# VH-VL binders against q9nrl2r1430to1533, part 132

Target 1, 104 residues: q9nrl2r1430to1533
Amino acid sequence: GGVHELSAFEQLVVELVRHDDSWPFLKLVSKIQVPDYYDIIKKPIALNIIREKVNKCEYKLASEFIDDIELMFSNCFEYNPRNTSEAKAGTRLQAFFHIQAQKL
Key: E = the ipSAE of ESMFold2; O = the ipSAE of OpenDDE; V2 = 0.75 times the mean of E and O plus 0.25 times the DockQ between their complexes.

## First folded at step 9 (VH-VL)

Design C4 (framework fv_ficlatuzumab; at its last look DockQ between E and O 0.04; V2 from the best seeds 0.00; counts 0 for: pae O 11.0 > 2, placed apart)
Fold by ESMFold2, look of step 9:
Structure C4 (fold): chain C 104 residues (1-104), chain A 122 residues (1-122), chain B 107 residues (1-107)
Amino acid sequence: as target 1 above (104 residues)
Amino acid sequence: QVQLVQPGAEVKKPGTSVKLSCKASGYTFTTYWMHWVRQAPGQGLEWIGEINPTSGDTNYNQKFQGRATLTVDKSTSTAYMELSSLRSEDTAVYYCARHGYRYFSKGYFDYWGQGTLLTVSS
Amino acid sequence: DIVMTQSPDSLAMSLGERVTLNCKASQSVRSYVSWYQQKPGQSPKLLIYGASNRATGVPDRFSGSGSATDFTLTISSVQAEDVADYHCGQSYNYPYTFGQGTKLEIK
């Protein structure tokens, strides 16, 4: 909670979006492009949605923000086998997130 | 509007290397994965590998691991495939192809280059 | 590797006939199948992606269906310009693989 914490969430989301491995996570997956995604993933989330929730002050606790980011990665690993480009990108971006989040 | 331009032909001797080019235009080069696919004369299509132009991340068909190298030059919007230790069975048309969905690798090839005929003989 | 098997290997049809091309995967590829048309001397052109979605500019006579292991491409009324090789491919798991192709000719 508070202004300092919300500014930190925004900064972290911006850093995630700028990261080279953000490409699978920028927007919600298209059902047309990926036909079975929403049959498997029941709580979809993406960086643009998380960023909007930060801007609208929807996160009451830091843990809620962290949970949405971790849900994003969990969805990636649930849908994608570990040898896929998405899963590799997710692993690298998640490691980057953990490093940046420690600075909070 | 989207174009992938490749040289028409290359001729090489066995045991040498070749570096094939694919110049992209009509879209933001760095936001779509680039793939390489070959087709031996009278045969089907064979996937070689892919590269993310932003990150440089690559994945290869195991058959080509150690012989194929995919790179990009972002400043010229050009993808490259280098194939080493050439053999006569590498004679094929080599296509570059764009992945049709920028947010997911599981998809399809929506634009193809015209292909480069690589001939490996003598 | 996931093997994609197309049938028939070749097909000769009269103009206006319905054409059905089959593609079978050696294991489930969910809906990650695409169909490509390749005219003689040309590069492949995308027709269908995600098993059933028609690519931009592809005529309505082309349709795709199937899931898991069995997929079809249908041309409801074949035209002279449809003479080509047709390839199915899967992009579910590495390496991405294609069927051997089906050659469509006009009688």
Scores: ipSAE 0.109, ipTM 0.757, lowest interface PAE 6.1, mean pLDDT 90
Fold by OpenDDE, look of step 9:
Structure C4 (fold): chain C 104 residues (1-104), chain A 122 residues (1-122), chain B 107 residues (1-107)
Amino acid sequence: as target 1 above (104 residues)
Amino acid sequence: QVQLVQPGAEVKKPGTSVKLSCKASGYTFTTYWMHWVRQAPGQGLEWIGEINPTSGDTNYNQKFQGRATLTVDKSTSTAYMELSSLRSEDTAVYYCARHGYRYFSKGYFDYWGQGTLLTVSS
Amino acid sequence: DIVMTQSPDSLAMSLGERVTLNCKASQSVRSYVSWYQQKPGQSPKLLIYGASNRATGVPDRFSGSGSATDFTLTISSVQAEDVADYHCGQSYNYPYTFGQGTKLEIK
């Protein structure tokens, strides 16, 4: 695939990171803090990883970028029950993402 | 207000080349990828390629790789598609189409030109 | 390449009937499917993007659904002006590909 404008993805990632509900997603889950996380989640991802991929121009399709973001939320909902703070934050952040993605 | 204007028709002989134009207006030309799609008579749509009007970056359907060349003139907000080594099978309506998001391609098209009918015949 | 297969190839419906057009991908394309309406002698017009998002100005009677491989365009109550060819396309991977189209006519 070709190179798409880096700023578009960068801006979206910046907006996600700055969101009040980004705290569960900023970095990979700590195995020390959550010992069983990686037994359940097989494709871990976080906003810092996605940012790095953007910076390295690893996304050749917009769909690839979107897939990673959706994976991030999917992981959250897979591990966290719906009534947890993480899941609630994820729900709001995902809704924000969907709105912002449509504006690009 | 967004408009993509294409010439009505071109007639070419086999083995020759054609350069089709697509003049954009009503939006910032450089912020949307431009695509080209063709449609043979009575057939479905076939994607040819895309171009970033800012950087000139392109992606092609491999079927047209080496034969189709996409370019832009930012000063006139015009996209071009050149197709070489024309054959009868290239007879089709050729559309330019703007993809629906800024800065990156999502592969769906919110505005289309009226299309240029290219007829290739001896 | 990802093959998009539409069904049926053509159909004739009575005014006011519910119309269902199908599009099947040879592999998962997630929700990156768009639908286009093409009236005779005209260029395609975007109806649905992202499988289920209605484009601006598109009547409410049009709706899209589906994910992965199976997608549907529905017209809740077909109108005379809906006579057209309908195309589905995937934007998940290069090359972008379209179905062969479905021709909708009114009886």
Scores: ipSAE 0.006, ipTM 0.647, lowest interface PAE 11.0, mean pLDDT 92
ESMFold2 (binder alone), look of step 9: mean pLDDT 92; pTM 0.947

Design C5 (framework fv_ficlatuzumab; at its last look DockQ between E and O 0.73; V2 from the best seeds 0.00; counts 0 for: pae E 7.4 > 2)
Fold by ESMFold2, look of step 9:
Structure C5 (fold): chain C 104 residues (1-104), chain A 122 residues (1-122), chain B 107 residues (1-107)
Amino acid sequence: as target 1 above (104 residues)
Amino acid sequence: QVQLVQPGAEVKKPGTSVKLSCKASGYTFTTYWMHWVRQAPGQGLEWIGEINPTSGDTNYNQKFQGRATLTVDKSTSTAYMELSSLRSEDTAVYYCARHGFRYTSKGYFDYWGQGTLLTVSS
Amino acid sequence: DIVMTQSPDSLAMSLGERVTLNCKASENVRSYVSWYQQKPGQSPKLLIYGASNRNTGVPDRFSGSGSATDFTLTISSVQAEDVADYHCGQSYNYPYTFGQGTKLEIK
């Protein structure tokens, strides 16, 4: 959408990045650190990539932006068992995202 | 040079508590999770738990839940493990170990302290 | 808990021989297995992470392989300084667990 919507996307991404639970999501998962990640997750996405897409105005609809953020969380929950630190961080950050996204 | 410095030994009576320290240096303390692992004499390694120094978030081996408490002091780059209600079976070397990955809990322990020998005897 | 079972319990080898240590997980741990060397009276030191990646400073004679449940540490030509206990560990799921170790001696 419009310029106000794009500004809201930027503000929301900044808030996600600054959240303490953003650490699993800041950049793409490293194949060196997590050797089998890309065998399981076929559409990887991270906050730095989403932020760049916002900066380049690549989102035409709010739903496209929300879909990328939800894909990020979905990847986390698909790859990680429920009791891992990544899954717990994802659950808390996703809850925070849902609260902030009400403002869109 | 990454270092994890631990006191050499502690001796305690059953039923008491101990708080073991691990002083980190040579890296940014808050960017790596800290783990605690113990080794009873002649035995293998047993994971106790981990702590994220930035958030204070912890995960424990359920065997130690309720008895072990992991904390950090960011201002001194020091990790602590408190173990309460000590029993003779808690006699072991206790290691702190740094998590080798910055952005995932799926990792390995790339630096270890030299360990503190805790002896619990009456 | 995921049980890591190492074999053999101990072995004695001549210098220059090939050593094979095995580690079996009770369930699929993908490739999240690491190998540690622990010399007498010392703390463990990381050799291999992610099943097959050598840690910095680890000699080329050490290699790791395997996935899912079956993992191997190989020392292609054992040296005197390799006398140690060797531990495998998984970091796929909590609690993190280790095998009981394999003791390597030189004859």
Scores: ipSAE 0.037, ipTM 0.715, lowest interface PAE 7.4, mean pLDDT 89
Fold by OpenDDE, look of step 9:
Structure C5 (fold): chain C 104 residues (1-104), chain A 122 residues (1-122), chain B 107 residues (1-107)
Amino acid sequence: as target 1 above (104 residues)
Amino acid sequence: QVQLVQPGAEVKKPGTSVKLSCKASGYTFTTYWMHWVRQAPGQGLEWIGEINPTSGDTNYNQKFQGRATLTVDKSTSTAYMELSSLRSEDTAVYYCARHGFRYTSKGYFDYWGQGTLLTVSS
Amino acid sequence: DIVMTQSPDSLAMSLGERVTLNCKASENVRSYVSWYQQKPGQSPKLLIYGASNRNTGVPDRFSGSGSATDFTLTISSVQAEDVADYHCGQSYNYPYTFGQGTKLEIK
């Protein structure tokens, strides 16, 4: 995809960040706020990290980009029960992502 | 600087509804979840629910069985709690309280309104 | 629902004494417990989250400790202005719940 693919990644990240349900995912979970998070989640990731990887052209394939986004959601669902605000937000944001990702 | 302003008191009859307001200032209203907590006379605190001022997403204490409805008006930075089918047991001071963290449901309530005394009596 | 039980329900202490307030959760709430001070006729005020003071306006004599099910708020040297009700609460699971409160008085 080259430049066009990179632009698509950038645009998708922008749309994810601007989404109302992005709040759990904007940056890495604070260890101060959630002290046990990193005892459970071993591959933490967030939209700011993914954005940085996009900016640095670290994604050679769309599948790599998608994998990181899916990891982000997977982490959310691993740590948070389904009834939590984070999980509900994640569910909606992931659905949005899946629709947008079809355009990649 | 952060302020949560609530009206002082409401008096209602059983079976009616009340809509309490909480006007926020001193911070970006859509940035923090808003909670509602009540306190019956001489009793402890009871959590009613929370709302995301951006998305309108809510969580409720099931005890209220749909009687409580949380809403926000982003244009006026005001949170609302409507409680229907009022009972005498609903007599309490109702507080709005800001969630202390932006990115997690875990945390604490860092700023509280002065509370609204709701009296339900025939 | 997670039940938070505070003890004692009330206590009277002499000025300068060490005060220990307890809060027990009916199940493991990890470290997601906060303490609030409520003076007569006022709204609750945040004191402690976990084991740390999160408000710079909270005197150093207040400290929190505990994990899982047993939590403690300690006042190293109680002052006259500390007369209040103290509430513990958990934010580990929905619904959020509070203890019934502890009333602290000065002899």
Scores: ipSAE 0.762, ipTM 0.919, lowest interface PAE 0.8, mean pLDDT 95
ESMFold2 (binder alone), look of step 9: mean pLDDT 93; pTM 0.948

Design C6 (framework fv_ficlatuzumab; at its last look DockQ between E and O 0.77; V2 from the best seeds 0.00; counts 0 for: pae E 6.8 > 2)
Fold by OpenDDE, look of step 9:
Structure C6 (fold): chain C 104 residues (1-104), chain A 122 residues (1-122), chain B 107 residues (1-107)
Amino acid sequence: as target 1 above (104 residues)
Amino acid sequence: QVQLVQPGAEVKKPGTSVKLSCKASGYTFTTYWMHWVRQAPGQGLEWIGEINPTSGDTDYNQKFQGRATLTVDKSTSTAYMELSSLRSEDTAVYYCARHGYRYISKGYFDYWGQGTLLTVSS
Amino acid sequence: DIVMTQSPDSLAMSLGERVTLNCKASENVRSYVSWYQQKPGQSPKLLIYGASNRNTGVPDRFSGSGSATDFTLTISSVQAEDVADYHCGQSYNYPYTFGQGTKLEIK
């Protein structure tokens, strides 16, 4: 049911945040530190935002939750070359997410 | 307040290995990536690699082809760079340098150690 | 690898003159370029990142400009204490790379 799904979303976000490769994704990218980020990425998102959406029960379907997580990774790979630390971290974290998401 | 302390000099023979240290203080060691940069006599700066002090994740300049190994000791806030199969061309001042931003690979080096002069000679 | 080329290799200027140091990247590095000052026998010191002076200890006479491939460090009025090697570096992509440096001297 919805309550169980919500709990699953919460738990998955917690696991993502605690992951060693979560550092690029914890918060929105700083415009000060990366001045051109928001010129390229039009739908910015981060784990803190996703967590808030979960807490507010904004995800009615698991697919919606998954879409936001995938968007987060997509943004990372769109902005960062594959050899960057962010992209490498994203690749590992996404793999972890895909395994965990099978439980949803 | 931020300090990166390196030993003054090392002398090694070709084919041997050296492990250089960089002791950090004045900030949360695990919060900033640490870089290593060297400078041969009269030459420019050359980036060796970086390490995430929290996870131990590393990135290397491919030029060193696995000869360089970056590590950290979180308990002592010390970063290490080991360079193996030393050559005369490795003679240089080796700097540790703190990455200026948290959780972003792009940025600058805001604090530098005093550098360690490594001399490789027969 | 991204090649950073500085020009000139060396420069001798009179006190009070405007100094312009150039740095060219072999490909677009956007704005992720830093300038470092290295006085004789000392470690490099951060001067400029992008177009911003992020070090309050850096005199106002130092300024940075440029984007994509062409970058400039300007000293509006060079002082005796500015004698040093100046290095540009990019952090847009791995491996991070630096220019060969520019040596600034006073006549």
Scores: ipSAE 0.340, ipTM 0.830, lowest interface PAE 1.9, mean pLDDT 93
Fold by ESMFold2, look of step 9:
Structure C6 (fold): chain C 104 residues (1-104), chain A 122 residues (1-122), chain B 107 residues (1-107)
Amino acid sequence: as target 1 above (104 residues)
Amino acid sequence: QVQLVQPGAEVKKPGTSVKLSCKASGYTFTTYWMHWVRQAPGQGLEWIGEINPTSGDTDYNQKFQGRATLTVDKSTSTAYMELSSLRSEDTAVYYCARHGYRYISKGYFDYWGQGTLLTVSS
Amino acid sequence: DIVMTQSPDSLAMSLGERVTLNCKASENVRSYVSWYQQKPGQSPKLLIYGASNRNTGVPDRFSGSGSATDFTLTISSVQAEDVADYHCGQSYNYPYTFGQGTKLEIK
């Protein structure tokens, strides 16, 4: 939607980035460091990219913004076993996101 | 010049505890995971656990769950591993090791301390 | 736990010969295998990460290959300074585990 909705998206992304469990999600996974990641994850996304899409007004509906955030978590859970530090961080950050998203 | 500095040796009696230190320098301490690995004399390497220095989150080898405690002191860039209820089979060299990739805990240990030889004997 | 099995346990080679060290995982670990060199009385040193990526400063004669369960470390022309124990390790799933090591000697 409008200007107020874009401000809410930006505030939510800032809160996600500042959260201690954001470390797996700040930037796209390196193909050099994780060679098989892009063989498994077909729609990669990260917080820096989502933040740029907010800055460029690329989200026309709140559902589009929420879908990108949920895709980010879904990728984490698809690639990483549930007992890993990445998956645990994803679970905690996703729970935080769901609480914050109620404000949209 | 990344450095991980550990004391050379510790001697302890069975049933006691030890807290081993690992002082990091030459990089931003909070941006890299720290791991602990031990090596009994003449044996292979055994992973103990890891800690995220920013959040304090830990993951342990289940073999050490309940006996090992990993902590950090951000102000001194120092990681600690405490091991309780010591036994003679805990005699080993204990290494701290830095994870070489900041964004995923999976990977490799690109810098190692020189290790602390812990001897547990009567 | 994922068991990493190295072979051979030890070997002795002449200078300049090609050395192949093997590491087999009991489960699929994708490419999350690293190789470490440990010279006598020293701590381990990273050689290879991600199965095949040479760490900075590691000589070109060292190479790694493999995926899933079968991995190799190759030294194309062994040098006197390569006398060491070599460890493979997986970091795909907890607990992280290492092979028992391979001892390389020069005849």
Scores: ipSAE 0.052, ipTM 0.735, lowest interface PAE 6.8, mean pLDDT 89
ESMFold2 (binder alone), look of step 9: mean pLDDT 92; pTM 0.947

Design D1 (framework fv_iluzanebart; at its last look DockQ between E and O 0.70; V2 from the best seeds 0.00; counts 0 for: pae E 3.3 > 2)
Fold by ESMFold2, look of step 12:
Structure D1 (fold): chain C 104 residues (1-104), chain A 124 residues (1-124), chain B 107 residues (1-107)
Amino acid sequence: as target 1 above (104 residues)
Amino acid sequence: EVQLVQSGAEVKKPGESLKISCKGSGYTFDDYWIGWVRQMPGKGLEWMGIIYPGDSDTYYSPSFQGQVTISADKSISTAYLQWSSLKASDTAMYFCARHTYDFESGYYEYFDYWGQGTLVTVSS
Amino acid sequence: EIVMTQSPATLSVSPGERATLSCRASQSVSSYLAWFQQKPGQAPRLLIYDASTRATGIPARFSGSGSGTEFTLTISSLQPEDFAVYYCQQYDNWPYTFGQGTKVDIK
């Protein structure tokens, strides 16, 4: 919505980045480490991309911001089996996000 | 305005150490890969390696693995390229570069911002 | 690593004419291909990424095309400031690699 809403998006992204379970989501998944990732995940996204979009005021609605964050988690769960460290971190960070997103 | 400013030219002798720098401004330094490119006199461009300052994740091109060290200090928005023992064949221009994303067409990691270059001359 | 081969090594063209530069990859890089311009004493400048998308501020006379292993940079109506060396670069697989360059020179 407005300048205050964009500040709230920025603050939430900072809190997500600082969370202990943010490590799978800080940057786009590396083709070097995970060669098949982009054969499976067609709409990749990460916290650094979301932060850049916030910094450039590219989100016009809170729903657009929330959709990108949820896409990030959805990609994690689609690619990673539930027993992986990545999926477990995603579950915990998503729970944290849902609590913090109530403030939007 | 995104800017990458590199340290000044260096004249060194073989066997000496050297650390050159690349300072980023106008963006969130932690969030973007920074890479180093070598250009030997009269030659083309060669990627040496890349680093993600947010978590220090680092990849070297095979021909440079073990030859140089790439590092970053995100508290001062600066990436580094360093040699423990320079050789005459290290004489070259060295560029740093930052990657970015195309939000309209989707995900593509490419390098769109470049430092001005640092000339390193290694001679006896 | 993926070898990028550019042709011709030197291209002699008069101002106002069209320049066509080729870049060939040793294996498919899909569309993960960039073109750079470099003038003497300067850093490379990004012209094209994703094979065909112009970077911000790049004039329409620069166009890129191709996919897989074959790529082309076209400069329509060459301007005096366009005489430079042009590099293609793949970023599909690490290590990222450049072609050896094509020098666009005054005929």
Scores: ipSAE 0.370, ipTM 0.822, lowest interface PAE 3.3, mean pLDDT 90
Fold by OpenDDE, look of step 9:
Structure D1 (fold): chain C 104 residues (1-104), chain A 124 residues (1-124), chain B 107 residues (1-107)
Amino acid sequence: as target 1 above (104 residues)
Amino acid sequence: EVQLVQSGAEVKKPGESLKISCKGSGYTFDDYWIGWVRQMPGKGLEWMGIIYPGDSDTYYSPSFQGQVTISADKSISTAYLQWSSLKASDTAMYFCARHTYDFESGYYEYFDYWGQGTLVTVSS
Amino acid sequence: EIVMTQSPATLSVSPGERATLSCRASQSVSSYLAWFQQKPGQAPRLLIYDASTRATGIPARFSGSGSGTEFTLTISSLQPEDFAVYYCQQYDNWPYTFGQGTKVDIK
């Protein structure tokens, strides 16, 4: 898969970033805004980080890429209650991701 | 290669407006915080504020809140620092700098790449 | 804001000698402490981050130590190109703040 997978990862990240529900995931949560975030979330990750890893060819398997995306959503649901805008956005974006990931 | 290139020196009078720029290249501009630092003549360094170009999330230092405006145009990979009405006390060197990440820890880390600086002189 | 205090204000050292610079924080900044070198007419250059990690390309003669509120930058053997102003900076809490700087000049 090599080059094909890399291109697929790049395209999927672009689609995730452009999605209307990507706003909670564009960057790492700011400690300035959420002081206790990193007391709770021990493996923080965001789309900017994932994009950087893709650009650096750090993903050798689709499963590794998928794991990071799933971790991103998992962190969101761990920190944010179901009723929050973040959690609701995450639910929709994750559903979108699962559909797109089937193409990998 | 990561580069931050700032706009040229400015000579202004009190009351005039000014907008200086910092253009990033060699990396995904949207994905890294950009900060502005003031250095008055013969003095130390002062953080003014930071902005995330991807969504324009911005934080100001309290002493600069309401005194300047920090913005970004990600379509041209450029960050801005602007004044609506300059004062003589705004005379200084202004640096932009990129914030890098520790990808292992997942934290915002440090500012490792800097622009060459923009000298702003305000005098009547 | 967290106040960073550097000492001494000026340090006169002969080439080849050891230079020790201190930085104190008004409250704990954990290890979120960076050291910068600045020469006249130039932008600051990152030397150390996370209190003790040398940035890429920084000579081994530069070392950082400390945690919490007390930090030290050491230049084991001062070279001619090392005469400059050195700043510490915390990035644990916003606003990020610099020390007032230590000028290292030739004795």
Scores: ipSAE 0.627, ipTM 0.895, lowest interface PAE 0.8, mean pLDDT 93
ESMFold2, look of step 9: ipSAE 0.327; ipTM 0.817
ESMFold2 (binder alone), look of step 9: mean pLDDT 90; pTM 0.910
ESMFold2 (binder alone), look of step 12: mean pLDDT 90; pTM 0.915
OpenDDE, look of step 12: ipSAE 0.527; ipTM 0.873

